# VHH binders against Vitellogenin-6 (vit-6), part 1

All scores and structures are predictions.

Target 1, 176 residues: Vitellogenin-6 (vit-6), of Caenorhabditis elegans (p18948r1340to1515)
Amino acid sequence: ANCVVKSTKINTFDQVAYRNQFTPCYSVLAKDCGSEKSEPRFVVLMKKINEKKEWKNVKVVYGENEIEMYKTEEGLICRVNGEEIEYQPESEIEKKQYNIIWLNKNTLKFDSDDVTVQFDGVNARIHLSALYRNQQCGLCGHYDNEKETEFYDAENQENTIPKFAKSYLYKDSKCN
Positions, changes and structure headers below are counted from each chain's first letter, unless a header gives other numbers; antibody chains aren't numbered by Kabat.
ipSAE, averaged over its two directions, is called F for ESMFold2-Fast, E for ESMFold2 and O for OpenDDE. V2 adds 0.75 times the mean of E and O to 0.25 times the DockQ between the complexes of E and O.
Where letters were taken out, [cut] stands.
Atom coordinates printed by the task and the answers are left out, and those that the model quotes come from them; centres of patches stay.

## First folded at step 1 (VHH)

Design s1a1 (framework vhh_6fv0_2)
Fold by ESMFold2-Fast, scan of step 1:
Structure s1a1 (fold): chain B 176 residues (1-176), chain A 124 residues (1-124)
Amino acid sequence: as target 1 above (176 residues)
Amino acid sequence: QVQLQESGGGLVQPGGSLRLSCAASGFTFSDYAMYWVRQAPEKGLEWVSTISTGGGSTYYKDSVKGRFTVSRDNAKNTLYLQMNSLKPEDAAQYYCAKEYEFTYGDTTYTFDVRGQGTQVTVSS
């Protein structure tokens, strides 16, 4: 089951399409919402980084690791826990629990048993393990095959599409 | 440029059925999710149903589940709402709406492009 983000259009895990105007604030695309008191296994976040272009920054928090991917005039950049990793043709950075793969100079893939994120600087494709069915929340939907739940906020209150999307907007003092 | 024209409303008795249609023009219909929304007298706009771009995914307000069915014909640029077992609570002006783009800080909570709507009255 894939969630696809193309510029401002999101096609959810349950195959619902809608628009979300990305902003300089991070929005939660996908998150492990199945654990009640433990930290989420993963969180995938996206924000817009350029006013004149649809360039994005994607952040993947996976366990204790933070992976950041974003576009610049010089190409796609990847950071792992704040440290930039250099692009090399046919390169793969393997860690015990995940891999980062440069598919080419302009496309990166974060791959794990839980979540896969493919990113080209503007568009993203997210794949979740089937074990996250009914345990996922965010702009990519609930991945529950119960389509009506995608329009309910964290308190399970019925919402319009705008209220639903705003419930997953992360705010901070630098982007608010 | 973008136009939506609703039709098919009318007066029906409780338990009756109506089929609403929405004719779309001025945009590539198959590229957009579509919505049915309604507004009863002296009440706010209420979301009723959503259908995905290809028609494979549908969503409904809890109070209409099992009674209403949304569908679309992308070849005809037309959206439909089949309404069965109508209740007095369903009486409203019904509108179709195109999916919209919103920005952080948008406080309107409205849908993009509404036509004039079609009135549904449920009365004995």
Scores: ipSAE 0.000, ipTM 0.127, lowest interface PAE 17.2, mean pLDDT 72

Design s1a2 (framework vhh_6fv0_2)
Fold by ESMFold2-Fast, scan of step 1:
Structure s1a2 (fold): chain B 176 residues (1-176), chain A 125 residues (1-125)
Amino acid sequence: as target 1 above (176 residues)
Amino acid sequence: QVQLQESGGGLVQPGGSLRLSCAASGFTFSSYWMYWVRQAPEKGLEWVSTINTGGDSTYYKDSVKGRFTVSRDNAKNTLYLQMNSLKPEDAAQYYCATDSYEIEYWGSDTYFDYRGQGTQVTVSS
């Protein structure tokens, strides 16, 4: 299943749609939550990086590797373990445990056995292996084939965030 | 239209071998990771193997390691699964699969978005 983030709207793995106003603090979109004591195999994080535009930074932590994708005035930037990857038309970076593909100058794909992330600087699509049913947590929902339509403040029309998502939202918007 | 056509299944005795093939069309095969998944009569879909775009990185389910080998021929748009030392537990419908991101489609795709009709593997004892 897919979780799709379009600007501020999130459509979860279980087809629950809601709005989340992203902040300069990282929020967890998707994470391996199979065990509290084990290290997660992956974590996908997103934050807003421009006050006037819905430009985002997406970080994928996959094992010991950190992949960062973010938008600039000149286009999309990718960093792998701190090193920038220059855009090359139809380029692909092959690693034994994951692959990074430039679909065009404004769209990147991170691909692995566990999780795929496609990102255009504003919008993201996250795809999980079926093995992560009932083992996923974050703003993208539980991936349990059950629609969770209960909202954090369902009687307040200005806050329609699902109850499961509230623990993944940062309240302090001032992150350095 | 993405099309995946599996072949090579059949009846085999325990300890026997089969080679499965998957003919791919409708997408840039060389740009996609490919998967073999299977479904036994009483189980859901089970991941078996993964191969990267270049064919130099492969991954396997623990129970098939050392017995199964996945490979690909990008010039022929074909994926293979060589199965040796087959066990009754390997009997299943086998599918090749891929994900659907090259088209920049932002709809509700699933993991293993594109699957063929499959090929049946039966291990008689």
Scores: ipSAE 0.000, ipTM 0.147, lowest interface PAE 12.3, mean pLDDT 74

Design s1b1 (framework vhh_8k46_1)
Fold by ESMFold2-Fast, scan of step 1:
Structure s1b1 (fold): chain B 176 residues (1-176), chain A 124 residues (1-124)
Amino acid sequence: as target 1 above (176 residues)
Amino acid sequence: AVQLQASGGGFVQPGGSLRLSCAASGRTFSDYAMGWFRQAPGKEREFVSAISWSGGSTYYADSVKGRFTISRDNSKNTVYLQMNSLRAEDTATYYCAAETGYFEYTLPEDYDYWGQGTQVTVSS
């Protein structure tokens, strides 16, 4: 199942389309919400990094690993656990639990058994394992094959689009 | 791009009613939430009412709750503001606006497209 972010338009895992204006604060696109007791296996976050352009920063927290992808005038930059890795043709960062692949100078792919994120600096495509059906929350919706439940917030309450989106906005001192 | 045209303003006496219309041109009207804002001379633009892109949710400023009703007709690409029990304090230029996003629809900064205003004057 795919969730696609095209600039500000989000097409969720259950094929509901709506708009979300990204801000300098991170928003949760997709997250493992299956257990309240355990830490999530993954969290995919996105924020806007340019006032006039829809340039984005995407952060993937996968277990103990943090992968950050963001757009610059020179193309995409990738950081893995704080270490900056610049584009190299045909390069791949292979770890036991995930892979990071430069598809070209302007497109990165994070791939794992749980979640795949493809990012071009503005747009993202997220794929989830079928394991996460009924365990997914975030702006990409509740992966349950029911359109009526897409707009449940962080407390699993049905909301209007504006309140739904705000429930997944992380605010901290850097973006407030 | 979407273009918005507000109309229906005029002169009314206190206690009267008036209906404003906002006609949108463009193929993406159903993707936009729509809002009404007003501005009196020398004052900031203030929120009046908003309606979600689906038409299922409406929002009102405290000063107009129970008196104004917002509605939309997606087949006509038009948003309406029905204003009842008008007061002198409602005198302002009324603007319609369209936005995409997740803000509460109460801030002018949240709106992407703005129409030309229509003047409403409430006086005896």
Scores: ipSAE 0.000, ipTM 0.139, lowest interface PAE 14.8, mean pLDDT 76

Design s1b2 (framework vhh_8k46_1; at its last look DockQ between E and O 0.12; V2 from the best seeds 0.00; counts 0 for: pae E 9.6 > 2, placed apart)
Fold by ESMFold2-Fast, scan of step 1:
Structure s1b2 (fold): chain B 176 residues (1-176), chain A 126 residues (1-126)
Amino acid sequence: as target 1 above (176 residues)
Amino acid sequence: AVQLQASGGGFVQPGGSLRLSCAASGFTFSDYAMGWFRQAPGKEREFVSAISGSGGYTYYADSVKGRFTISRDNSKNTVYLQMNSLRAEDTATYYCAADLYEWGTYSLESSEYDYWGQGTQVTVSS
């Protein structure tokens, strides 16, 4: 199932649609929340990086690896563990556990057995393995095929949409 | 094809109650969130309440929280607004709305809604 972020509009894994105002602080879109593991297999985060435009930065933490994708005037920039990788036509970065694929100057895809993230600098599409049914948390919902549980917060408490969104916002000194 | 029909308004005294209904047709009702908005004479249209497609999640403007209750019956394609403890400042035309974006997206902003009911007038006498 796919979670689609279209500018400020989110359609969750259980097909609940709502709006979220992205900020300069990272928000958790999707995360491995299975069995309260101390180290999640993946975390997908998004923040807004331009005051007037819906330009985004997406960060994928996958095991020990950090992949960052963000919008610039020249297209997308990708960083893998802090190293910038500029666009090359037909380029693909193959790793033992994941692939990063440039579909064009303005579209990147992170692909793994657990999670796929496609990003164009503003919009994102996230696909999860079926193994994460009932083990997913974040703005993309609970992935339990039940719409009633979509707005449970990080502690599985039912909330209003604004309070739900705040429960997945990382607040740090640089963005508050 | 899409139609929304609001009804149930009327004249009540302060402290009274009314139940508004919005009958929907022309789309898969249970897949989309519904909203209630109101517009008082000389004022802009304001958000009142919204409910998710499943009915599991609701939210309210601070001015009506604790007094109004939104609900829906997906078998009847109808959303309801139960208004209790009505006040003179609740006097307005009440509208139901649906945002039928490709993915069923909805908003708290009236400008983002594509489909509106004609409205039903609520008057609370002082």
Scores: ipSAE 0.006, ipTM 0.179, lowest interface PAE 11.2, mean pLDDT 76
Fold by ESMFold2, look of step 2:
Structure s1b2 (fold): chain B 176 residues (1-176), chain A 126 residues (1-126)
Amino acid sequence: as target 1 above (176 residues)
Amino acid sequence: AVQLQASGGGFVQPGGSLRLSCAASGFTFSDYAMGWFRQAPGKEREFVSAISGSGGYTYYADSVKGRFTISRDNSKNTVYLQMNSLRAEDTATYYCAADLYEWGTYSLESSEYDYWGQGTQVTVSS
């Protein structure tokens, strides 16, 4: 399944569209919400770079790895655990658990067996393995083939769309 | 109703060129990404190229990079595929498709596109 995330619209894994406005604070787009006895295998986060621009920062937390992708005036930047990965035409960085792929100068792809994130600096597309059916939560919905429960918040309570979106804001002392 | 009409196919020799067009109606064209796919006899439909609704982002399958160029004219509701340096393996029926979620420049899967044209045949033979 795919979730498409645009500046003001999200189309969820269950094909439900709604309006959302990002802030300079991270929101959870998708995360592994399986058994609470284990750490999430992944978390995908997005924020605006600032209040004025539609440019975004995407962060993928995958195991012990942190992948950041964001747009600057000089182009799209990728950092893995804080270290910048330079653009190399038609090359990819292959690790045992995931790949980082420059599809072109303006488009990055994080690819793994669990989650794939494509990002162009403004919009994102998230693909989940079918293994995460009924185990995913975030602004991209629950991936449960049920549209009526799509807007349950982080505590699984049905809400209006604005309250649903706010419940997935990544909490931080300066972004609470 | 949404309609996509692909045209411009034909017979060419290796090294030749063709320009495919796909005229769209029934939706706000500039809001949606467009893609080109192709299907050779006995093969699965495969991704060729995609372009964002604004035209600012493009993507190409590795097999066509440097030879094919996707473009769009939002004032004419038309997406184009300029195919240069054609090879025998480019022989296929070419389909245009619309991604109604406005971001299909990456999608390699035909299931991600909701509307399809009838296709136009491209045959490259010496």
Scores: ipSAE 0.011, ipTM 0.176, lowest interface PAE 9.6, mean pLDDT 77
Fold by OpenDDE, look of step 2:
Structure s1b2 (fold): chain B 176 residues (1-176), chain A 126 residues (1-126)
Amino acid sequence: as target 1 above (176 residues)
Amino acid sequence: AVQLQASGGGFVQPGGSLRLSCAASGFTFSDYAMGWFRQAPGKEREFVSAISGSGGYTYYADSVKGRFTISRDNSKNTVYLQMNSLRAEDTATYYCAADLYEWGTYSLESSEYDYWGQGTQVTVSS
């Protein structure tokens, strides 16, 4: 299934469309929520970095790896574990558990067995395996084929869209 | 800067036809669904028609189905609304709007559209 983020609009894995105002703090778009006793296999985060242009930063946490992609005036920047990956036209960078693909100067693709993230600095497409059905949480919904429960917050409570979105703000040292 | 410029409005008798055009600039046109809304005096703005970015999907209000046809030319960054068999109740100011939402569906809510053009007046009267 695919979750699509276009500017401030999200179409969830369950094909529910709604508007979300991203903030300078990361929001959880998609997360492996199936394992209570272990670290999630993946987390996809997104925050706004330019309000006027709707530029965003996407962070993929995949195992011990952090892949960061964000928009600049010169194109997309990709960082893997803090190290910048230089743009190479139509290149695929193979890592042990995932690939990073430069589709073009302004579009990156993170590709793994579990999750695929395509990002152009403003819009994102997240592809998730059907294996994660009923194990997904985040702004991309629950991926449970139930549209009526799409806006249940992180505590599984029915809520308004704003409260739903707020519940998936990522708490870190900068955003409490 | 984003700009939507609508044209083609005017006066027409019932049963007549008009073709509205909306020229877009300042954004990637093909990435946006385009829509037409209208507002009559004393009434709320209402959805008329929409077309997906690729043009593969078109949507119409029930009141205009079979009479209006929306189309677009991405090479010209223009969306069109062919209005046939016009009725008095079609009298309104027509607005062109752009929406990034391209997921095989359309929004009837004007608040969800990202960009708006200036209105063009359509008057259907004997």
Scores: ipSAE 0.014, ipTM 0.299, lowest interface PAE 7.7, mean pLDDT 88
ESMFold2 (binder alone), look of step 2: mean pLDDT 79; pTM 0.793

Design s1b3 (framework vhh_8k46_1)
Fold by ESMFold2-Fast, scan of step 1:
Structure s1b3 (fold): chain B 176 residues (1-176), chain A 124 residues (1-124)
Amino acid sequence: as target 1 above (176 residues)
Amino acid sequence: AVQLQASGGGFVQPGGSLRLSCAASGFTFDDYAMGWFRQAPGKEREFVSAISWSGGSTYYADSVKGRFTISRDNSKNTVYLQMNSLRAEDTATYYCAAGFEYDVYTAPSEYDYWGQGTQVTVSS
């Protein structure tokens, strides 16, 4: 199942579309919420980094690894645990637990057995493994094949869309 | 930059056929529903047809149902409108548009990106 994330709209894993506006603060798009006592296996975050151009930064925390993808005047940039990876045609960075693939100069893909994130600097597509059915939380909804239960907040409580979206916003010193 | 380039318009006699194409670039095409709208001189822009991101669902205005067929090729980032049995009333500028699926497909306000249009004239 795919979640499609655009600058002003999100279509969730359960195929519910709603309007959302990104800010300079990270919002949780998708997260492993299946375990209450262990750390999440993955977290996918997005923020706006340019007000006029709708440019985004996507961060994937996967186990002990942090992958950051963002748009610049020069094109897409990818960082893996702080190390910048330059675009190379047909390049693929394979690690033991995941792959990072440049599909073209404007599109990057993070691929793992748990989650796949495709990003073009503005829009993202997120695919989750079926084992995260009923274990997903974030702006991409609750992956449970029930359209009426998509708007669970960070505390797993049902909310209206605006209140739901705000519950997944991480406010810190960098989102002035 | 996002571009939707419509083409295939022209002059045709009543009862004739035309195929319109809309080539998309600058966004992830297969994540968007695609729609066709038209506007005749002195009239408001009206819905013609829409197709979901996968091509699994199609929608048609009553005025064109049974005569027009919408399709898409996600490998080519293109949406098509096959127009058969054309009438003088089909004369208009035809616009393609891209928007999220599962929303109201017939409302122009649900579409995020718009092309510049291609003129279709049906006249003897």
Scores: ipSAE 0.000, ipTM 0.203, lowest interface PAE 11.3, mean pLDDT 78

Design s1b4 (framework vhh_8k46_1)
Fold by ESMFold2-Fast, scan of step 1:
Structure s1b4 (fold): chain B 176 residues (1-176), chain A 126 residues (1-126)
Amino acid sequence: as target 1 above (176 residues)
Amino acid sequence: AVQLQASGGGFVQPGGSLRLSCAASGRTFSSYAMGWFRQAPGKEREFVSAITWDSGSTYYADSVKGRFTISRDNSKNTVYLQMNSLRAEDTATYYCAAEQDFYYGSTLDEGYFDYWGQGTQVTVSS
């Protein structure tokens, strides 16, 4: 199933919709939360990078690789382990464990066996392998087919940022 | 704001069991991750265990893994630490702590916990 982030609206893997105000600090959208002992196989993070516009930076940590996608006036920039990847129409950059695809100058796709992330600089679509049922945590929900437990403490208050969402705000001294 | 009160400490023989409780006052208990830390005389404070507020994921220090179990009851605003197979090395003052922005990899440092309770003393001796 898909989690869709449209500006500030998030529709989770379990089809629950709510709003989240993105900040200059990274928020965890989706993460491998399977084992307490294991390092996560993947983490998908998003932050807001422009005070007046809903321009975003999406970071995908996949094994030992870090992929960063962000919006500029000229279009999207993609970095893989700090190295900028140049736009080529309909190009694919294949690594042994994942692919990065430019669908056009303003749309990027990260594709792997575990997770797919499509990003246009403001909006994102995340798809998880069915292997991550009950192993997923983050703003995109728990991927457990149980809507009732998704936002138990936040269901009645539209005007407050859900406490659920705050728990997935990355604690980074550089965000203060 | 949350206030924390730890209790349940005492004297126990090696191999015995104790259950510690941390009662929270305030309106936001269900939004906090909860942790247990301990400090033995002449030692620095060390992490023991933590539980997240949303999914209930649990974390343990290697020295207590398999012997201690952390749990929470949001209806009672309480977190528990069940301590089994106690050893002399477990003798310490145990502190409960609360942190609102719990994230794996950042919350096992005591500096990340916002609220601390008064400790409860656990002494394991023959």
Scores: ipSAE 0.000, ipTM 0.112, lowest interface PAE 17.3, mean pLDDT 73

Design s1c1 (framework vhh_7ocj_1)
Fold by ESMFold2-Fast, scan of step 1:
Structure s1c1 (fold): chain B 176 residues (1-176), chain A 121 residues (1-121)
Amino acid sequence: as target 1 above (176 residues)
Amino acid sequence: QVQLVESGGGLVQAGGSLRLSCAASGFTFSDYAMGWYRQAPGKQRELVAAITSGGSTRYGDFVKGRFTISRGNAKNTVYLQMNSLSVEDTAVYYCAAEVEYTFGGSYEDYWGQGTQVTVSS
């Protein structure tokens, strides 16, 4: 299933649409929300990095690896575990558990066996396999093949959407 | 034309084992992640085990170490080996298929009709 972020509009895995105002703090778009005994297998985070434009930074934590993608005037920059990966036309950086594919200077894809994230500096598409059905949480919804009443109520009630969104903010010293 | 047909359910004593199979047809099996879900009366449907087209697996905490999911791409079949069964494993077990990558256009999840597993004390 796919979750699509178009600037500020989020279409969840269960096909519920709403708007979220991204901030300089990371928001959890999608996360492995297994039981309290389980460590997350993946986390996809997004934050806004430009005050006047909808430019974003997307961070994918996948196992022990951290992949960061963000927009610049010249195109996207990608970092893997802190090391910058230069744009190379039609290049694919293959790792044992995942691949990073430059589709062009303005579009990058993180591709793994169970999680795919495509990002153009402003918009993102996240695909999750059945591996995460009923185990996913975040702004992209719960991926349970049902439109949840609580999430649907949040979409219809203006004052509940901010509370839902704030529950998925990672607040740190730069955001407080 | 798309079909997921579960088999292998039944009645078993606590501590016993069962092997479920799900035969898929009508789609390109190797492009889909396969999963097993279960639903007991009055409970929500929950993930038991899932396997991606590349072979990565995930299990619910309640079955980890007891159940094993596997797939046979040549036979278009996914399997669930269930060991050390307990009364609390009693449920209808459903097979599911989900296309792994669809960036544009449609996606469709497919579900089987379910197979009953009953564990007696």
Scores: ipSAE 0.000, ipTM 0.170, lowest interface PAE 14.4, mean pLDDT 75

Design s1c2 (framework vhh_7ocj_1)
Fold by ESMFold2-Fast, scan of step 1:
Structure s1c2 (fold): chain B 176 residues (1-176), chain A 121 residues (1-121)
Amino acid sequence: as target 1 above (176 residues)
Amino acid sequence: QVQLVESGGGLVQAGGSLRLSCAASGFIFSSYAMGWYRQAPGKQRELVAAITSGDSTRYGDFVKGRFTISRGNAKNTVYLQMNSLSVEDTAVYYCAVYEVEFDSGSEYDYWGQGTQVTVSS
């Protein structure tokens, strides 16, 4: 099951479509929410990097690794644990637990057993392993094959869309 | 033709251990994620443990630290090692394989018939 983010439109894992205005603060798109007692295996975050442009920054926290993908005027930039990796045609950054692949100069893919993220600097497609059914939370929905649960917030409470979106927004000094 | 056959259930005393096995056939075992679920009378089926094709694992909160999931790709079998069993672990345990694609281009989950685990005080 895929969650698709096209500019401001999100089509969740359970095929519910709605609009979300991304801000300079990170929003949780998808997260391992299977246990409050354990650290999440992955978190996929997205923020807007310009006021007028729909350019985005996507951050994937996967275990102890932090992968950041973002749009520039020259194309996509990728950082792995703080190290900037510039585009190189036909290149793949392979780690034991995940791969990072340039599909072309304008599209990146993060691939793992748990989550796959394809990103073109504006739009993202997120695929989760089926083992995360009913254990995923974030703007991409609950991944439980029921549309009625898509707007439950981080505390598993049903909300209106504006309240739902705010429950997945990380505010810090750079974006307040 | 997906077949999942669970075994290894039974009656055990609290504090004891059991090892469940799920023998799989009808799909390319090494390419699919597999899981163990359980269902006690009057309750919904809940995730116990899951393992991806790359051996990443996930556990339910109520079994973390006590149960271990593993897979033997050469034997097409997934295992659940259950330690420090308590009466609350009494349930029918089901093996599942996720998103197997056959003939239609659609993906389906498949389930075994279940194996009973009873833990006495």
Scores: ipSAE 0.013, ipTM 0.368, lowest interface PAE 8.5, mean pLDDT 77

Design s1c3 (framework vhh_7ocj_1)
Fold by ESMFold2-Fast, scan of step 1:
Structure s1c3 (fold): chain B 176 residues (1-176), chain A 123 residues (1-123)
Amino acid sequence: as target 1 above (176 residues)
Amino acid sequence: QVQLVESGGGLVQAGGSLRLSCAASGFTFSDYAMGWYRQAPGKQRELVAAITYGGSTRYGDFVKGRFTISRGNAKNTVYLQMNSLSVEDTAVYYCATEITYEWGSTTYTFDYWGQGTQVTVSS
């Protein structure tokens, strides 16, 4: 199942649509929340990086790797563990656990067994393996085929949409 | 045609052990994640364990270190070692994989499941 973020509209893994105003602080879109004892296998984060435009930065933390994708005036930029990756037609950066693919000049795809993230600088599409049913949390919902649980916050409590969104916001001194 | 065939289920006493196997065919096994799910009477299927193509594992909280998932890519088989079994582990155990196909900008996801193998734990 897919979670689609189009500008400010989020359509969750359980096909519930709502609006979220992204800020300069990272929000958790999708996260491995399956076990309290284990560190998460993945975390997908998004923030707004331009006040006038709906330009975004998407960060994927996958195991010990950090992939960052963001839009600039010059186009899409991808960083893998801090190193910038230049666009090359038909370029695929294959690692043991994941691939990074330039679908075209303006679209990047992070692909793994667990999660796929497609990003164009403004919009994102996240595909999650069915193995993560009821193991996922974040703005993209709980992924349990029950629409009523989509608005459970980080503590798995039912909440209103504004409070739900706030529970997945990382606030630090650099974004406020 | 994608096929998943489970084996190794049966009746055991509480505290015992079982090893389940799932033989996969019809797809490139080494490229896909594999999982074990279970379903007790009157309940929905729940994740027991999962393993990625790279060998990373995930477990349901209810197995609490008692179960181990592993894979043998040469034999196209995934395994579930179940130790310290309790009556609450009684269920049909299903092997599963998810294969995603992309056609242009459209993504199609197909879940594949085995027929299941019964595990019964007596007190």
Scores: ipSAE 0.000, ipTM 0.161, lowest interface PAE 17.1, mean pLDDT 75

